# VHH binders against BTB/POZ domain-containing protein At1g01640, part 7

Target 1, 207 residues: BTB/POZ domain-containing protein At1g01640, of Arabidopsis thaliana (Mouse-ear cress) (q9lq95)
Amino acid sequence: MTEAEQKAAFLGGLVVSFKEQMHTDVLVKPGEEAPPIPTHKAVLAARSKVFRNMLDSDECKTSPEESITLPDLSHDELKSLLEFLYSGNLKAPYNQYRSLYLAADKYDISYLQDVCRNHFIASLSSRNVLDILELASIPCDTILKDAAINHIVKHMEEVVVPMKYETFVQRNPDLSVEITRAYLRETKAKAKDHGAPLNGNTRPRIW

## First folded at step 19 (VHH; from Q73 with R103E)

Design Q82
Fold by ESMFold2, last read:
Structure Q82 (fold): chain B 207 residues (1-207), chain A 118 residues (1-118)
Amino acid sequence: as target 1 above (207 residues)
Amino acid sequence: QVQLVESGGALVQPGGSLRLSCAASGFTFSDYVMRWYRQAPGKEREWVAGISSSGSTISYEDSVKGRFTISRDDARNTVYLQMNSLKPEDTAVYYCAAKSYFEGFDYWGQGTQVTVSS
């Protein structure tokens, strides 16, 4: 095991303090009727400037329970996000990744967004690429957007023939233009890579 | 009542600069992705720039990179677009938009006209 791997395992062990609720000092509430999750202010503030600002707010400081609310997350999604802040390992089921990806951008947790993005890139298929492109547009994620468009261009007929594409275009006319332009650029690049045509005025060599 | 009010549009010479503002009210500004779009006559509205709710993630359409800068001031509930090295092709009505992360809806302003010509 490398020194970097040993350090990561050591730091990730702090998640025990979360799981065992050792000396927690703040409650984090999900958006549904569910138990608040005891957490540590130091971890929240260290991992997100958005959480740091929430903890410093007058509302949190004057609350008898000292709590913050993340209204867009379910209890299970919130627990997955909070555990990630301690361990750096995302163990959530894949059906939570959309919400965690969006929360990562909203709460400025760039590494969580990277983990979710890499999953979406690895899972790209002609069946899901339009959904992933729409998802990437919400936080203006150009890395995921470019990966999705590249996949569409390489599988253009598979993606644009189904009726799902018509619905996508109605919702996203700007993205549909980008897809078309990307396809034309790819077609030009392929023509350049396969050589130049012979000039019609070229005289035969006589040797 | 949600309002987005753009301002700062003007007639400017090529190579000039202009700063657009978009004042927001009626929603929790710090929870939203803010974006600028533009629409030239006879063309589709196109995305120009976006800034995450925290302000940490910023992205631009390729033709404006290095010339335009988006920023936000959450204390003033305002998003800005600083436009430098303006070209005639930048002539458009510029709109700000607020994008929800989870609810699938957007708020839009009324637009402000930018004209770049000699």
Scores: ipSAE 0.623, ipTM 0.852, lowest interface PAE 1.6, mean pLDDT 89
Fold by ESMFold2, look of step 22:
Structure Q82 (fold): chain B 207 residues (1-207), chain A 118 residues (1-118)
Amino acid sequence: as target 1 above (207 residues)
Amino acid sequence: QVQLVESGGALVQPGGSLRLSCAASGFTFSDYVMRWYRQAPGKEREWVAGISSSGSTISYEDSVKGRFTISRDDARNTVYLQMNSLKPEDTAVYYCAAKSYFEGFDYWGQGTQVTVSS
C-alpha cells in the first residue's frame, strides 16, 4: 500500500462518525417525511460553500433543533450525498445519479458533480444520449453537453431515426438545432480533409 | 405569479457595449439556474450563457466567450449580461430564463431588443 493510499484510508475512516452518529451537531432533513440525518457541521461547511452559508444563517442558528433542509432529495439520496462528503467515494445506486448530479451543482459540490458527470460520459449510448443531453442542459454543463453532442454526431442515424428523437425535438427545439449544426460542421470537416487542395509547390510523383 | 422582465436593450455601434438586466419575482430566485438566450429575426432561439444557482458555475456559447459576462445578484433577484465588443451578428431579442434543477419547467421573460449596426 502506498503512502497516498494509507492517507486516503485514514481520512476516509471519518465516515464511521457519520454512520455511527458520533458527536453530530446538526440535523439534515430530506424533502420527504423521513427521519432527519444527524451530521457534522464541520464536514458540511468544508465541502460546500452553500452549506456553510446555510449553517451560518439566522434561521439555522435560531432553530431549536439546529437543522437544514434539502427539499429536493429523498432520504436515500440525501444519505448517499452526506456519506460522499465524508469519504469522497460515491457508493450509490445508479438511479440516484441524476438527483446527485443536480444537487452537486445546486449545492456547489464540484467533486460530486465530476464523479456523476464521468459516470454519465462513460455510460453514453445511442439509447441514453438524448436523456443525458437534456440533463446536462439543466446546469449548463458544457463538458457533459459536448460529450453528448459528440456521441450523437458520431452515431447520427442510430440517434435521430428512432421516434424518441421526434419527442426530444418537441421538448428541446434549441438543442435539436445545435445537434444539426454540429453534424453539419463535422460533415464539412470530413469533406475538407478528404478534398484538401494540392500544394502549389509540390510535384506529382511519377512511379 | 412568476415574472421575468428584461431591460437594457438598445441600438449600438459595432464594438460597443451594453448591460442587460433581468428582474425576477414570484419564485425563490436563489434556487434556479439563470440563463440568457437570443433570437435573431428569422432564426431559431439559441442559448448564450448560464449561471448556476450558487453563481459558482458559469458557461458561455463559444461565439460570445470573452466578450459577454453573466452574473447574478440574489439580493436584488436579478441576472445580468454584460455585452462587450458587440458585433452585427449579436443583433437579436435577448431573453432571460430560469431553470429549476428538479422540476421540469422553465420561466421565460418577454425579451429585450439589441441591435448592433454600422
Scores: ipSAE 0.616, ipTM 0.846, lowest interface PAE 1.7, mean pLDDT 89
Fold by OpenDDE, look of step 19:
Order: sequence, then structure tokens, then C-alpha cells
Structure Q82 (fold): chain B 207 residues (1-207), chain A 118 residues (1-118)
Amino acid sequence: as target 1 above (207 residues)
Amino acid sequence: QVQLVESGGALVQPGGSLRLSCAASGFTFSDYVMRWYRQAPGKEREWVAGISSSGSTISYEDSVKGRFTISRDDARNTVYLQMNSLKPEDTAVYYCAAKSYFEGFDYWGQGTQVTVSS
């Protein structure tokens, strides 16, 4: 077994403690009427300052069962989140990534946010880029926003022509302005590189 | 009742400074992303700055980077926008907004007028 494999196996012990519910000391509740998930305060507190604060709050201490609630997450999403906290590996299905990304920002889990962000950037297409841009705007993630806008600018015709764009503009007028400005900047930059004086003062030859 | 009340808007000279405040009430302030927007005359509303619920994620529009600073005080349910090195182009009505992570935009203020003029 390689040193890397040994290390991985060692770190995996923490994941096993979660899966087997070894000496859990807190319940994490999802937003839906679903079973709480036994967890470890120390892990939560180590991975998130927000969780630490929640655990230190009087609400948590006075609860009949030492518990915290994450109301925005389904049971399955919560499970994926918690598994990530123990393993550092995201094994969630793609349909959870949106929720996990937002939760990562809300609860200040930067590494999870980065993992989700990188996935979105790698998977950008003309079909999903507007949705990703809208998603990025929620936590004001400039890295993801810029990646999405750059993709749109490169594929402007494919993104702007479909009816989906009209709906997007109605919901996100501010983002539409940003797209327009970015496109203009790109167009100007290209014009400078190709030496074409945009000063086409084409005086209409009044024949 | 949910309320966002902006204050601090004024007439200032170019190069001047101004601090805007937005006082929130009627909702759990600590669970929301807070944002500042502005709308200049004849222009569309544009995003200026944002701060996450935890305060760990802060972002700015490019035109205000290095000049504006967004901050929040959860104890006072207030978000601030410190504006330095103001330019005539910064003239606008500035709006405070609260955004839920998992829902649409939830709440808007009525705005405060900022005018930068010599």
C-alpha cells in the first residue's frame, strides 16, 4: 500500500465514524419532515464558523435534543453535505449541487463552495449558463459570475436569441446590463486588435 | 412588517466620501445576503456590492472596486456602504436589498439619493 493510500485510509476513519454513528453528540435536522442525522459537534465546528456559532447558541443548548436545523436542505442534500464535511469529497448527484453551493456560502464552507463552483465552471454551456449566472448572483460569487458572463460573451448569439433569454432579462435586469457591458468591452477589444478604426465617420456621401 | 430603510444619501463634491446605512426589520437579518444597488437617471438599476450572511463573501462591481466598502452589523440589523473617492458617475438612487439564499429577492428599500457634483 502506497503512503497516499495509507493516508487516505486513515482519513477515511472519520467517514466511518459518521456512517456508523460512532459517539455522535448532536442531531442535524433537515428542512423537511425527515429523520435527523446524528453528527459530531467537533466536526461541524471545525468545518464551519456558522455551525460553531449555532452549536454555541442557547437555542441549541436548550433544545431537548442537542440539535441544529438546516431548514433549506432536504434530507438527501443534508446527508451529502455532512458526508462532505467528513470526507472532503463531494459524492452528491448533480441535482443537489445548486443547493449545496448555496448552503456552502450560507454556512461559510469555502471548500465546498469551491468544489461546486469548479464543477459549474467546467460544465458551462449555452443551455445552462443563464441558470448558472443567476445562481452565482445569489451569493454574489464574482468568480462564477465572471466565468458565466465570459461564456455568454463568447456565445452571445446562442444565448441571446432563444426565448429563454427574454425570460431571464425580465427576472434579472441588472445581470442583463452586465452582460451587455461585457459584450461591448469584448467587441471594442477585438476591434483594437484588428486595427479597424471604429471611427467610421462614414459621412453619408450625399449624392 | 418587513422594512429596509436606507439613509445617508447627500450631495457631495467629486472626491468626497459618504456612508450609506440600511436598517432592516421584520425578518431574520442574519440569514440573508445583503446587497446594494443603484439607479442613475435614465439608466437601469445595477448591482453595486454584496455581502454574504456570514460576511465571508464580499463582492463589488468593477467600477466601485477599491473605492466602496460593504459591511454588515448583525447585532444592529444594518448593512453599510462606505463610498470614497466619489465621482459624478456615482450619482444615483442607492437601494438596499435582502436576498434569501434559496428564494428570490425578498425585500427592497425605497432608496436614498446620492448626488456627486461640483
Scores: ipSAE 0.860, ipTM 0.933, lowest interface PAE 0.5, mean pLDDT 92
Fold by OpenDDE, look of step 22:
Structure Q82 (fold): chain B 207 residues (1-207), chain A 118 residues (1-118)
Amino acid sequence: as target 1 above (207 residues)
Amino acid sequence: QVQLVESGGALVQPGGSLRLSCAASGFTFSDYVMRWYRQAPGKEREWVAGISSSGSTISYEDSVKGRFTISRDDARNTVYLQMNSLKPEDTAVYYCAAKSYFEGFDYWGQGTQVTVSS
């Protein structure tokens, strides 16, 4: 077994502790009426300062069942989030990535945010780019916004689809302005590159 | 009642500095992304800066990078915009906004006027 495999196996022990609920000491509650998930305070606190603060709060301490609530996440999303905190590997289905991305920002789990961001960037298409841009705008993620805007600018004809784009503009007038500005910048840049005078000094040979 | 109240707007000379404040009330301030927007006369409203609920993610519009600083004080339910090296182009009504992570924009202030003029 390689050193990397040994390390992975070692780290996997922590994941097992979560799955088997070994010596859990806190309950994490989803936003829906679903069962809480037994978790470890130490892991939560290590992975997020926000969780640390939540755990240190009087609300958590006075709760008969030491618990924190993440109201914005479904049970399944919460499970995915927590599993990630133990493993460092995102195994969630794609339909959870939006929520996980936002949760990552809200709860200051930078690595999760990065993982989700990278996935969005890698999967950018004319079909989803507006949705991703809207998503990126929530936490003001300039990296993801820029990636989305750049994609839009490059594929403007494909993105500006009737009904869909209008709906987007109505919902996101500020983002629409950003797109417009970016597109203008790109157009100007292209014009400058093409406007290099072909100084074709074709001196008309005055016959 | 939910309120966002901006303050600190003034007339300043080019190169001057201002600090805007936005006092929030009526909602859980610590759960929201706070943002500054501005609207110049005859122009559309534009995003200026944002700060995550945790304060760990901060972002700026390109034109204000290096000059403006957004910060938040959760104990005071206040978000700030420190504006340095102000330019005439920065003249606008500045708006504070609170956005939930999982919903649309939740709350807007009434704005504060910033005028940069010689």
Scores: ipSAE 0.860, ipTM 0.933, lowest interface PAE 0.5, mean pLDDT 92
Fold by OpenDDE, fold request of step 23:
Structure Q82 (fold): chain B 207 residues (1-207), chain A 118 residues (1-118)
Amino acid sequence: as target 1 above (207 residues)
Amino acid sequence: QVQLVESGGALVQPGGSLRLSCAASGFTFSDYVMRWYRQAPGKEREWVAGISSSGSTISYEDSVKGRFTISRDDARNTVYLQMNSLKPEDTAVYYCAAKSYFEGFDYWGQGTQVTVSS
């Protein structure tokens, strides 16, 4: 085995401990009436300050089952989130990415947020960009917002003309203002670049 | 009952400073993203600043970057907006908003008037 393989196997041991429920010491409950997921306090605390605080709370300590609840996540979403905490690899289906992205911000799991964000940025299209912009606006993620807005500005006709934009504007008047301003900035910038006189006064020195 | 109450709005001269406060009650403040919006006369409401529930993510509108600072005190269920180097263009009603992560905007304040004039 290469050193890299050995390292991967070593790190994978933590994932196995989760899957096989080795010496778990806390239950994580989803928001729905679904089974809690046995987990390790140390992993939760290491990956999230928010989880650490939750674990340190009297509510958790006095709970009969020593449990924390993530009320906004389904059982499957929770499982995906927890698996990520152990592995550092996002294996969740795409339909969970929205929830995982939001949960990442809520629970201060920056790496998960980044992974989800990068996926959204890479997959931006005229079809989904408004949805992504709306999503980004929730945690006030300026990186994702800017990426979405830039995409919109570049593809304004494709995004603004469909009826979906009207619905978007009604729900998100503030974001519409941001789009408009961004578009204006882009238009002005283009106008300045075209107005730079090609000082073509290379007067050929007629020797 | 859920309530957001803004305070601190006033008349100030250009270059002046104000600190807005928004006191929240009736919900779990620490679970919400807090935001400031403003609406100038004859203009649409615009986003000004936001802070995540954990406080780890902070963002600003471009026009207020470097001048405004958003912060939160979960122990007091309060979000703040420190506004420095105020400009006439900052004149607006400022609104506090609480948003859940997984739902739409949950709660709005009634707003506080900020007027910047010579």
Scores: ipSAE 0.857, ipTM 0.930, lowest interface PAE 0.5, mean pLDDT 92

Design Q82
Fold by OpenDDE, fold request of step 23:
Structure Q82 (fold): chain B 207 residues (1-207), chain A 118 residues (1-118)
Amino acid sequence: as target 1 above (207 residues)
Amino acid sequence: QVQLVESGGALVQPGGSLRLSCAASGFTFSDYVMRWYRQAPGKEREWVAGISSSGSTISYEDSVKGRFTISRDDARNTVYLQMNSLKPEDTAVYYCAAKSYFEGFDYWGQGTQVTVSS
């Protein structure tokens, strides 16, 4: 085995401890009436300051079963989140990325937020860009917002003409203003580039 | 009942400073993204600043970067906007908003008037 493989195997041991519920000491509860997931306080506390604070709270300490609740996540989303905390690899299905992205911001898991963000940026299209922009606006993620807005500006006709945009504007008037301003900036920039006079003083040397 | 109450708006000279406060009640403040918006006369509402529930993510609109500072005090259920180097263009009604992460709604304050004039 290469040193890299040995290291990977070593780090993988932590994931195994989660999957096999080895010496778990805390329950993490989803928002739905679903089974809690046995977890390790040390891992939660290491990966999130918010989790650390939750674990240190009187509410958690006085609970009959040392547990914390993440009310916004389904059981499956929670499982994906926790698996990520142990592995550092996002193996969740794509339909969970929205929830995981928001949870990452809420619970201050910056690396998870970055992973999700990068995925959204890489997958931007005229079909999903408004949804992604709306998503980015929640945590005020300017990186993702800017990426989305830039995409919209480049594909304005495809995004603005469909009825979906009208609905979007009604729900997000502030974002619509941002889009308009960005588009205006882009159009002005293009107009300046075309106004360079072709100083065509190339007098044809009449041979 | 959910309530957001802005305060601190005033008339100030260009280059002056103000600190806005928004006191929240009726919901779990620590679970929400807090944001400031402003609306100038005859203009649409625009986003100014935001701070995540944990306080770890802070962002600003470009025109206020370096001049404005958003902060939160969860113990007091209050979000602040420190505004320095104020310009006439900053004249607006400033609104505090609470955004849930997973719910599609915002709570809004009534706003506080900020006027920057010589």
Scores: ipSAE 0.860, ipTM 0.933, lowest interface PAE 0.5, mean pLDDT 92
Fold by ESMFold2, fold request of step 23:
Structure Q82 (fold): chain B 207 residues (1-207), chain A 118 residues (1-118)
Amino acid sequence: as target 1 above (207 residues)
Amino acid sequence: QVQLVESGGALVQPGGSLRLSCAASGFTFSDYVMRWYRQAPGKEREWVAGISSSGSTISYEDSVKGRFTISRDDARNTVYLQMNSLKPEDTAVYYCAAKSYFEGFDYWGQGTQVTVSS
């Protein structure tokens, strides 16, 4: 093992305190009727300025059980998020990644968002790229948006010919314009590779 | 009831500055992504800027980057757009929008007119 791997294993071992509920001092409630999850304020506050502010609020400090609520997450999604805060390793099934990606932006957990984004980029296909582009638009994630649009323009016929694209256009006319303009920029870049000059307009992105 | 009310639009000379405000009510403001859009006469509405619910993620349309600054004040349930080095091409009605991370609904204001002319 490298020194970096040994340090990561050492720090990740703190997850035992979460799993065994050792000296927990706060309850985190999911958005469904399910048991609250005992957690440590120090971990929450260290990993998220949003959680730090929630823990410092009068609402949390005066609540009967000293708790915070994450109303948009299921119990299983919440457990995955909380465990990640201790270990830095996301053990969630892939069907939780959409919710965890959005929660990571909402609660300002940058590394969780990076992990989820990298998964979405690695999983890009003509079948899912429109869904991923819509997802990226919610937090205005330019890294994921650019990756999705680049995939679309490189596989334009496969993505835009099927009927799924027609439904996407109805819901996202502005993104559809951006895709078309990105395709034109790619086409003009190909023309320059042949040595012929080509002038074209740059277009703004649409969210 | 949900309300988004933009204000601060005015007539200003090229090179000038304006600060737009959008006051929000009827929802938990700290849970929402806030965005500014604009629509010039005869043109389609376009996105200008966005800010995450925490304020940590901020994005701008390329033509306004470096000139416009989006910010939010959760204590006042208000999002701002500071617009510097204004150009005639910035002339538009500016709209505030709120987007939930997990709900399927967007909320829109009615707009405030910004006019940049000599």
Scores: ipSAE 0.568, ipTM 0.823, lowest interface PAE 1.8, mean pLDDT 88
Fold by OpenDDE, fold request of step 23:
Structure Q82 (fold): chain B 207 residues (1-207), chain A 118 residues (1-118)
Amino acid sequence: as target 1 above (207 residues)
Amino acid sequence: QVQLVESGGALVQPGGSLRLSCAASGFTFSDYVMRWYRQAPGKEREWVAGISSSGSTISYEDSVKGRFTISRDDARNTVYLQMNSLKPEDTAVYYCAAKSYFEGFDYWGQGTQVTVSS
């Protein structure tokens, strides 16, 4: 076994402790009527200051089940989040990334937020870019917003589809203004680059 | 009832400073992203600054970077906007907004007038 494999196996032991519910000491409840997930206070507290504060709260301490609730997440999303906390690897299905991204910001799990963000940036298309822009606007993620806006500006003809874009504008007038401003900036920049006088002094040598 | 009440708007000279406050009530303040917007006369509303529920993520519009500072006090259910080195271009009605992470709605204040004029 390589040293890397040994290390991976060692780190994987923590994940096993979660999966096998080894010496769990707290329950995490989803927003739906689903079973709570046994977890470890130490892991939660290590990965999130918000979770630490929740665990230190009187509400949690006085709870007969020593539980915290994440009301915004489904059971499956919660499971994915918790698995990530133990492993540091995002194995969740893509349809959960939106929720996980938002949860990461809400609960101050910066690494998870970065992983999700990077995925969104890498997967930007004319089909999803408006949705991603809306998503990025929630936590005011300027990195993701800028990436989305830049993509839109480059692909304006593909993104500005009459019904879809109109609906977007109605729902997000502020974002529409940002797009417009970005587009204008790009247009002006292009105009300056093309307005450089071709110093046409190449006098054709009349041979 | 959900309420956001802005205060601190005033007339100031260029280069001056103001601190805006937004007091929130009627909802769980600590679960929301807080944002400041502004609307100048004849212009559309624009985003100015945002702060995450945990306070760990802070962002600004480019034109206010280095001059404005957003902060929050969860114990007082209040978000602040410290505005330094004010310019005439900063003249606007400033609005406080609370954004839910998952429910897709925003709560808005009524706004406070900031005027920067010599």
Scores: ipSAE 0.861, ipTM 0.933, lowest interface PAE 0.5, mean pLDDT 92
Fold by OpenDDE, last read:
Structure Q82 (fold): chain B 207 residues (1-207), chain A 118 residues (1-118)
Amino acid sequence: as target 1 above (207 residues)
Amino acid sequence: QVQLVESGGALVQPGGSLRLSCAASGFTFSDYVMRWYRQAPGKEREWVAGISSSGSTISYEDSVKGRFTISRDDARNTVYLQMNSLKPEDTAVYYCAAKSYFEGFDYWGQGTQVTVSS
C-alpha cells in the first residue's frame, strides 16, 4: 500500500464514524420536519467558526438533545453538507450545489464554497449563466460573478436575445448594468486593437 | 417591522472622509448578507460593497477598492461603510440592503445623501 493509499484509508475512517454514528454528541436539524442527523461537535467546530459559535451558544447548551438547526437546508442537503465536512469530497447531486454553495458562505465553510464555485465556472453555458450570475450575486462572490459576466460578454447574442433575459433584467437591474458596462469595455478594447496599423515594417532583408 | 436606517451622509470636500452607518431591526441580522448601493443623479443604482453574514467574504466595486471599507457589528445590528479619499464621482444617495441567502427578498433602507464638492 502506498503512503497516499494509507493516508486515504486513515482519513476515510472519519467518514465511517459519521455514517455509522460512532460516539456522536450533537444533533443537527434540517429546516424541514425531517429527522435530525447525529454529528460530532469537534468536527463542526473545526470546519466552521459559525458552527463553533452556535455550539457555544446558550440555545444549544440548554437544548434537551444538544442540537443546532440549519433551517435553510433540506434533510438531503444537510446530509451532503455534513458528509463533506468529514470527507472533504463533494459527492452531492448537482441539484444540491446551489444550496450547498450558499450554505458554505453563510456558515463560513470556504473550501466547500470554492469547490462549488469551481464546478459552476467549469459548467458555464449560455443556458445557465444568468442563473449562475444571480446565484453569485447573493454572497457578492466577485470571482464567480466575473466568470459569469465574462461568459455573457463573449456570448452576448445567445444570452440577451432570449425572453429569459427580459425576466432576468426585471429581477436584477444592477447586474444588467454590470453586463452592459462589461460589454462596452470589451467592444472598446477590440476597436483599439483593429485600429492599430499593422506597421508591417517588414523591411525586406534584401539578401 | 423590518427597518434599515442609514446615517452619516454629509457634504465633504474632495479627499475627505465619511463613515456611513446602517442600523437594522425587525429581522435576524446575523443571517443576512449586508450590502451598500449608491445612486447618483440621473444614473442607475449600482452595487458598492458587500459583506457575508459571517464577515469572512468581503467584496467591493472596482472604483471604490482601496478607498472604501465595509464592516459589520452583529451585536449592534449595524453595518458600516468607511469612505476615504472621496471624489466628486462618489456623490450619490447611499443605500443599505440586507439579502437573504435562500429567500429571494431584499430589505432596503431609505438612503443617505453623500455630496463631494469643492
Scores: ipSAE 0.861, ipTM 0.933, lowest interface PAE 0.5, mean pLDDT 92

